# VH-VL binders against Large ribosomal subunit protein uL3c (RPL3): the designs that were tried, part 8

Target 1, 266 residues: Large ribosomal subunit protein uL3c (RPL3), of Bigelowiella natans (Pedinomonas minutissima) (Chlorarachnion sp. (q7xyp4)
Amino acid sequence: AAAARASSSALVALPGGRMIEVPHMTKDYRDVKVCSRQRKWEIREHMRDPIKMGLMGTKAGMTTYYDDEGIAHPVTVIALEAGNVVTQVKTKETDGYDAVQLAYKETRDRTIPWPERQHLRKHGNVKAMKHLKEFKIADVSEFTPGQQLKAEELFEVGDLVDVSGTSSGKGFQGSIRRWGMKRGPMSHGSKSHRQHGSIGCSATPSRVYKGLKMAGRMGNERKTVKKLPVMMVNDEEKYIVVRGSVPGKKGTIVELRPTKIVGKHC

## First folded at step 20 (VH-VL)

Design y5 (from x5 with heavy chain S54T Y102W)
Fold by OpenDDE, look of step 21:
Structure y5 (fold): chain C 266 residues (1-266), chain A 119 residues (1-119), chain B 107 residues (1-107)
Amino acid sequence: as target 1 above (266 residues)
Amino acid sequence: QVQLVQSGAEVKKPGASVKVSCKASGYTFTDYYMHWVRQAPGQGLEWMGYINPTGGYTKYNEKFKGKATMTSDTSASTAYMELSSLRSDDTAVYYCARGELWEGYFDYWGQGTTVTVSS
Amino acid sequence: DIVMTQSPSTLSASVGDRVTITCKASQSIDSYVAWYQQKPGKAPKLLISDASSLQSGVPSRFSGSGSGTEFTLTISSLQPDDFATYFCQQYDESPYTFGQGTKLEIK
């Protein structure tokens, strides 16, 4: 019997004392309180040392954040479930590249294959986690297996992050929806309102070019939204709030990585 | 011989904090998780959470989030649990217990630390 | 959370008796059950892990059985040293939970 995942909500305080509830899909972050104090949103000019490491999170939902100036921002709440524990540190000497592997989302031991369990055991004696991801970083010396990463130590308000995840699956879609193609005339006897139209020429090249945009499956692919500002970080309540939308549906896993800025970071 | 030795009994006032220690010996401290279990007077056992001494990874029972903070010192082979904002209902015997790496049962227990919260 | 319902809450028996304590889980937990003995003023002692695995140093009169949702601890012939409180515990899923306990008293 699938234990009914108790849904809870996160409360966001709005100017004027109104609260918006953001539903959480899992019991692991069911009591997240997003807004206790209005913080001024400012994009920092990266005066800090580059963000050294990323995190995994769970998309909790979107809501509106009001800053201290009363400006409304669309934001995504990313819950930090149990995890973000360093499992393995890879180095150029051992693996040919520098990276830190994180484990995320604690699960039952029986749900993890034996080899994976042994891996987690071998590398930091980490409990069974559902997700493993590697983060390539410049300096891995500060990380050790078994280390619990904290969001507040890695991210600050105003930092820019790249958020990666699997986009929502939309099934088989036409060219208009999938690629933003224009529709045909709706009047004057037109029978080609949403048809793709021409897909090539006759004599030259006498073929359809590879990669021609056509109808097909849309979504369910890895997407990255870049340069999202961090609006809030709270390790106590285990969430990060970023401005904008992130890939995926509620409950999907996302990766937060430092934004790569040419000449300033990696 | 595996031994877990806890700190002595504590009497605190409401609102205070208490930190209980659990010193491990007879085994490699980092090879096992340290769990904490509470037992109120005349009540059953409640699992509070665990800490992985390696790296300090912690998992808390939701009931004790914000109440209990678990830490460890590998150099001293000692686990700590701090209870904050103590209330009368926090009066209990607190146990540290060694857990197997992948199994959540407890093979060795500390002697328990009685924490009494009274005005 | 997984609820472990232990029965009976109190059991009166005599030396030499066969006694059985039952623990029911609110969901299937395979064999991830441990049994503990606790004497007054003492920490619990692990008796059985994995539903039926007897720990070292525990007398053979203790045995555990069960899988899924129903588990039993059996003492084949009760000894004077066996009068204590017994707890079942699941470790299939966090948070780990205990039964409410069974106090075994002398009749």
Scores: ipSAE 0.012, ipTM 0.501, lowest interface PAE 8.9, mean pLDDT 84
Fold by ESMFold2, look of step 21:
Structure y5 (fold): chain C 266 residues (1-266), chain A 119 residues (1-119), chain B 107 residues (1-107)
Amino acid sequence: as target 1 above (266 residues)
Amino acid sequence: QVQLVQSGAEVKKPGASVKVSCKASGYTFTDYYMHWVRQAPGQGLEWMGYINPTGGYTKYNEKFKGKATMTSDTSASTAYMELSSLRSDDTAVYYCARGELWEGYFDYWGQGTTVTVSS
Amino acid sequence: DIVMTQSPSTLSASVGDRVTITCKASQSIDSYVAWYQQKPGKAPKLLISDASSLQSGVPSRFSGSGSGTEFTLTISSLQPDDFATYFCQQYDESPYTFGQGTKLEIK
């Protein structure tokens, strides 16, 4: 007979002495849906594009955009303030993973901590910037410290982007007062969009931005709006227009990333 | 021995373009930003913008946006500024000037390049 | 944009005089002020940075003072070589801006 036996590295005794073979699902699948490791890898490969570089911007406002056919679209204008300069470039050789750190929004040199200013000098001789964000991407070879990123080189009209930012939380849900907690109003001494910690560091790859203060912060959440079409890109006038809404109010700093496939089924 | 040596005087007609060069020596070119400053005849000084030779990041005074284009060639230790669509009011002396990263003032200046736009 | 206003526009003085040039910013700029000397047909020369820091090779008769919105360049004992045009410049924020200049003339 053509009997194929499953390989086993563990045998389990049931009550009463019966033995059964149990595959190593917990070891090989890291708490994901029950699929073979081989099948899961094959599905992911066929459904993924390489992760490409993104940009940072500032929500300028919303308006109505009429396309060539006269159809009205609600759109958000995202300003490209001074910045979008590559600082630290991480590679698997130097840091164990590939990433590009981007600096955004020029500021006075004494507005940022001395260690962060020295970090900027070391990585591309970059002027003081309010925001540093890391982008984990597939290929860092095209990026060098000090390089200015241009929106028209990264995006074209019709591309889908994911836009991340800190929501206002003051509209419908942001007025909810938290009961029974000891946390009062936040006294952070600096603007909430400035990165925390002594030396600016973050990992904001495709895993969603994190790093907000733990537990109890009212009206301040990081969120991502996915698959927004780019309606217009203009590096000369320094803006990008996307269809729909983006997180936050006017002035909110946002991250634009090319849309990627999210979630898989076996 | 820091020196900034600019290209020679130019006479142009309206509508033409001009590219002014600024050759740096005596220091590490990529350690400093290069600024461009304009001085119309008998007038004061106007900052036009800067370039970071490391990576090519530029920032322009809005007054000169679309008029001036700043580039650099790190291998030649040379900064360039191109003025397009010249008009008579672009007649001026154009200086390159070296700027420290944090300090925004200009410790060394080129000798200036006179650009004259006349018909 | 930060406007830098110099006074006076012209100043007549004699060798040995004490001369003061004032520069006023349209908003507080801390100490982010530089002073330049320019002789006819020459590039400006940096004299003072950070409102009061004298550059190497600049004679000690030059001094700067001020903070916030009002800044002063002082020449304690005027020499023949000091007859030139002087500019203040702010570098607190872009666009960096210059005063309109003060022409120092011999009487």
Scores: ipSAE 0.524, ipTM 0.754, lowest interface PAE 2.2, mean pLDDT 77

## First folded at step 21 (VH-VL)

Design j2 (from y5 with heavy chain T58E E103S)
Fold by ESMFold2, look of step 22:
Structure j2 (fold): chain C 266 residues (1-266), chain A 119 residues (1-119), chain B 107 residues (1-107)
Amino acid sequence: as target 1 above (266 residues)
Amino acid sequence: QVQLVQSGAEVKKPGASVKVSCKASGYTFTDYYMHWVRQAPGQGLEWMGYINPTGGYEKYNEKFKGKATMTSDTSASTAYMELSSLRSDDTAVYYCARGELWSGYFDYWGQGTTVTVSS
Amino acid sequence: DIVMTQSPSTLSASVGDRVTITCKASQSIDSYVAWYQQKPGKAPKLLISDASSLQSGVPSRFSGSGSGTEFTLTISSLQPDDFATYFCQQYDESPYTFGQGTKLEIK
């Protein structure tokens, strides 16, 4: 009974409608060393792990993983849609820095402008892809234009990754909600319940001073959620599972990068 | 003149594997994707997937994922398709076909390789 | 997946006839349609790309038209060499898909 409960999880739909159920974790992600706060203060730049290659994916959804004790753990399934193909490889000699450009999510030719399509032809004869993203890494020598990257070669269960993406939109928000400013009187007929207070003098300048906290949009910004354990990698079924939440809603394109400052020196 | 020459017919038992070759000539092999298309007896055509000879990017029709494996040897200008765990319903003619990068139609086809799977 | 539906499945005609074969897509595919001719025991041969562009070496009696969801292949004056099976194929979106075929037979 306990084993069955610990291994069950809700089905998650991948792009294209295929359903998966996240299996029980086969390797404890908790065994990967992560630098303590104290250890990070002690590390010199030359002792840090080299920056390694990442990957792109699509947020497919969230589900629950149950451990052997029946405790629920939230996980996010990230689909690996067609792509993750190396295009341009930049070196310090050619471009002044080392980077690998990755193409992700194959799309119709007609949706990609002619100059971008010529760029893809020039750099690996690559099919039209909806997203091009540069990954600055320590060593580009293993990567060639046209190369298909595989998640199982880049990540293993227990690795920590930083996941970047566009956060969910919250629409326009008042200064109270966005910045936590005080709410005006509610019970005395005041109209200024959510209005921002004065933002400048009436004389000079006739505009808002720089740095004032003001009403504005929340969300729709790039965010990185750090130190998410990899729970499962499956290149055959085209998904990767991380513990916790990732930026954005279902369908958001995300970038997975290995967390800096993990491993040997910690 | 563009030519695609495939390996000869194969007769296999269920559970075996087969590797079909497609030798290209008359063009720059790495400038075009190589596609594979199957035609079961008396049936229509089914696209199986493609490989980019530059860098080895491969994409499969989901129906054939795990069944087919596509590879290429750029020094020999040859594409390969391996079918694993053969079943009797894998009996078909398998074609290689050349596709231009920005045009997913097939301007040149191999002669076809008949794979027969029977007990 | 985009479904390509050909009509008719079998067509009987005589030399000199004007023949049309229709192919309908389950969604708009602009002009990303190709037509192939296949004779028994032979590989398909490309006739038309981009819905209407005739391939080199294909007789001018073959023509294609259409855009969006409905496409036609027309043979203006049927010749003895034209009795074969014809397939449409979309290449707008992977997986690329073919119509079920139209067998053109002599009456």
Scores: ipSAE 0.604, ipTM 0.808, lowest interface PAE 1.6, mean pLDDT 81
Fold by OpenDDE, look of step 22:
Structure j2 (fold): chain C 266 residues (1-266), chain A 119 residues (1-119), chain B 107 residues (1-107)
Amino acid sequence: as target 1 above (266 residues)
Amino acid sequence: QVQLVQSGAEVKKPGASVKVSCKASGYTFTDYYMHWVRQAPGQGLEWMGYINPTGGYEKYNEKFKGKATMTSDTSASTAYMELSSLRSDDTAVYYCARGELWSGYFDYWGQGTTVTVSS
Amino acid sequence: DIVMTQSPSTLSASVGDRVTITCKASQSIDSYVAWYQQKPGKAPKLLISDASSLQSGVPSRFSGSGSGTEFTLTISSLQPDDFATYFCQQYDESPYTFGQGTKLEIK
């Protein structure tokens, strides 16, 4: 759904309190579907050459992006705080697999344990960073310890990315909310409106099967939203904009990875 | 002995750009961060940012984002700071200063470069 | 940003005097404070790091103390060469910030 509206910029607060304006752009990304049901070949038509490397970012918030046709797009602004520095390059020869480790979000030196400080010193002479994450990639030859990665060099508008993060915690939730179970009758003398119902049989198996979906804690889990189109990249202002929602609350750390397209979706 | 030698004084018109250099000697250039500090006439010291010469990792004071660009040339053991869109309030002495990786104090300073912006 | 407030802004003293300059931080910064001396037309010179660590080549008459939010630079016996402007600096958190300075003048 879209409302015809004049193109306008959206205001978003980045970590640290700096406000940015996200301007509208003219791109053909509207045809890119986020739905996992999109066929593999359809998705590929919207992709350029494979993205070489991922980045870490901080979810700054969501806003509405209006394109030049007045179509409204829900977008998430991901702040790129100090970091995304290569600390270690792992290779098949040294570690048994190819990966690039990134450090992200500068922190106070005193908050980093000594072994970690030594690691950062040894690998790239990097200041204290709060987060370390490895990105498995096919070719690590272009990366060196101490290298500052730039979003504009890695991502272009229209690229599809997988965004991973820790989802918002929702506490202990019932089966309806947690698993999408249906309610019982609300009338006719029913006393089981939102109850889970049967959890098994008495004789066989005479137990509750492991993994049975029940009430419990919801959220605070690693989740990935796949095939999100990049709407804007700005290294000067240190943010990237993707269409759709990403896991977590404002201020949570997210990982941007190249979209992994596998199988037949339809 | 550790020395930081900066480029000479600059006089620029509003809207122009200036690039200040800081040549380091007497130590391994990549082992330390290079910081930049500004001092307006009769004013205090203001930290602008730093660059890690090893990989080009930069951090700017928010006040100078878009104004200052820090770069380094490891082969020349030289750090650079470019100021763009100069205004009269950019008139100041600019210092480069050496900083250790795990500290934010500055043990050695350049002699300073005076940048004057006048119409 | 962490604000460093120095006091006094100006101090008049005589040779041989004991001088104390105070710097207050807007929040606790443990011992991550440095002191600098700056003479007219010259770059700042590092005197003390980590609140109390005297730098090599700095006379022993200089000393630093303090932790948390209050820090002091002390000159036990003022010498003619000590008349200058002094700055405190915090490096606990970026952006690194300086005090407004204390100008030490001859009485």
Scores: ipSAE 0.430, ipTM 0.772, lowest interface PAE 1.6, mean pLDDT 87

Design j4 (from y3 with heavy chain E103S)
Fold by OpenDDE, look of step 21:
Structure j4 (fold): chain C 266 residues (1-266), chain A 119 residues (1-119), chain B 107 residues (1-107)
Amino acid sequence: as target 1 above (266 residues)
Amino acid sequence: QVQLVQSGAEVKKPGASVKVSCKASGYTFTDYYMHWVRQAPGQGLEWMGYINPTGGYEKYNEKFKGKATMTSDTSASTAYMELSSLRSDDTAVYYCARGELYSGYFDYWGQGTTVTVSS
Amino acid sequence: DIVMTQSPSTLSASVGDRVTITCKASQSIDSYVAWYQQKPGKAPKLLISDASSLQSGVPSRFSGSGSGTEFTLTISSLQPDDFATYFCQQYDESPYTFGQGTKLEIK
């Protein structure tokens, strides 16, 4: 059964129409351990220096990844399109904080405004990129404008990352879907199956409290999924695979950041 | 005067690798991108990719991903292109060409390097 | 990828002739077209950028025109030194692509 699963590769489409094959895992996880049948990961002591820098990527899609033990993992493939080039290095001295700005996803020069083009030109002689993001890091000395960051140099299998992105828009949703509220009785003459119910008391406070959970727009907000283990890194094929789901639809931009672990990061 | 001088002709066997160099002079090496263009015998021109000498930012034509690796040495004002796993169909003249940051035309060309792959 | 279709593939002309080479793009690329001249055993030489901008040192008998999808290179009066292969190139988007070339030969 394990051999049969090992032979089954999942195909995932990357931006641009290229297909990648996601093989089964052949490398041991160093920093992450499967702790139970529930496919939870236990954080191990890091065997290497903490991740120093993040990357931007494009959500390519989800698939199933089988590890060496034949355990199926839901994974998200994140494509690394042209980019992840250092544009500007900010320091406490110059800007009041330490950060590295990355440019991501090359685009036509005419599609970005002139000031932005000049910025990219001045800082690393970088071509037009669609996205600019700053990553706050402890030590910016290793980064220089124009530097191409490589995923394999930054991430290893077993590393934990926080993945941020804009969640999928779901439109106007009821309280049940939006907030996980319970429905009313479906029988016994009930006519309040999916209604919100009471929203407050009469005399005290004689108002609806601010922030009361109600029906409304759901999604299309910045979300971060934390402590996702890196399953695969491939700079040649330009993708990274993380366990679990990440915010957004296919084609959306995501940010991979080092997971903040108390006592493990400087 | 702007000059791009490429390394000499190479003859390789299938499966081998070759690294072509392009030495730039007469201008600031980091102010321009270095492009690589291939021309098979009797064929047209194919853009392979470019490298930004400033920080090594590179972009490849999808057709040459995994085949070509572009690097640069700013201290030597030299760009390199390595071709791996050579096949007979990789036989061509390879050119380096200078390109401006926001323009994709090539104003100066190397003399070309002929790479011949034969058993 | 943007396809550049160049025509004709071969053109026979005489010295003094007016010659026109056409390049058609598969999509609109504004004026992001360059023209090159290549002689046997030599690297291409840039003649025109931005569809109509004549490069320094290029004879005035060369001219380029066009925008959108149709581009032309014109030699007003063909000289003996002009017999070569000509290529158009788009640089509107990556990957940059060339026409298949036009071989200009003596009639």
Scores: ipSAE 0.119, ipTM 0.684, lowest interface PAE 3.1, mean pLDDT 86
Fold by ESMFold2, look of step 21:
Structure j4 (fold): chain C 266 residues (1-266), chain A 119 residues (1-119), chain B 107 residues (1-107)
Amino acid sequence: as target 1 above (266 residues)
Amino acid sequence: QVQLVQSGAEVKKPGASVKVSCKASGYTFTDYYMHWVRQAPGQGLEWMGYINPTGGYEKYNEKFKGKATMTSDTSASTAYMELSSLRSDDTAVYYCARGELYSGYFDYWGQGTTVTVSS
Amino acid sequence: DIVMTQSPSTLSASVGDRVTITCKASQSIDSYVAWYQQKPGKAPKLLISDASSLQSGVPSRFSGSGSGTEFTLTISSLQPDDFATYFCQQYDESPYTFGQGTKLEIK
């Protein structure tokens, strides 16, 4: 094959500075089950798999694996920092719905406000954690406060996951810089800037397209990238590898959930 | 009266493993994290990590990742630390120590377990 | 990792002397410092927490002070039982770290 492997680009830094090398992965995942239209119809006519528990992680970086034919495939390494500890378990009896609250990313005690530390103490005697997130799942009976979740118990290679996170942040100034600096049609048209730049704007309708862009489509939104195959799960080295990209930049906290739509293998 | 009683001294060959126990009494075992601290001969103290007896949450000093495995048995009020792939530089006294959840200092210590690794 | 540097490494003193052991942190750790006493062949014993809070059952001749990066343990009038090795420890940030120790010897 013609593909070359760059050793420096194959290393991914986990939070805390430890480096890992993602091994070359074959096309073993070529047989990942595809959710065809027929398969989706079959599921709608019967029953869906129950919603299962997920995890939190930190985007550590992206790298490349080369398949048997030497074709590069992007993968994202998601670090499992200290945490993924069950705190509050909600049941229909106690709270009106079933959910598991997960604490992620251990931090200094003084970083976490006293009321939240009391909550963590009450629900499993849990160390100060930077992120608390609720996971609504079908069956909470196997989860207890203080329980350490293990990624290898929740995910298998080949599983499809939905990864949620916050996209890259943009300020109002950044939005104007983006559209204004590219000098769209209004800056290059035969109808020059005289009506837009003059004092006392005309009653003529303004550029609605530009105003809508500035108001409605900014970064820094939660997004979910769906149906990403799990390529590796390693609890000892504390990472998960998924195929494709995930929201946010390196260091972004992400939530991994089993794909909701069609169950474990679809 | 709070007491931490550790298992006895051990002599092991390189490549072997050892499991040190720490039995707690005189307090509610699940209310406190159990820490492990090592002291090589003639050396200072090194924090190795801790375990939450409630639910088994563990955290390790990166230096000892892959070397130490911490577990607990809530019904026996006992914490364990297993050292794997022993080398001669693992020769040390290993202490268990009790820590409050948000305090980070160790108010009660076990008597120490001497682990000697020699060929 | 936060480095805790103790000085001196060895201290010779007589019964009745006033001694001071210093511990310096590589970054600000507020008051999250503990002090321990260790006698040969025995486990460390907690003396001071929160930089200055004396533990129950510890003689009042022991005192601690400091905040930020520099901390001291003072023994106001040495007794024969005080000849031991002393360690500082930070607990602001994991991994928790100890100073290298100060051996307090007779003479």
Scores: ipSAE 0.675, ipTM 0.849, lowest interface PAE 1.3, mean pLDDT 81

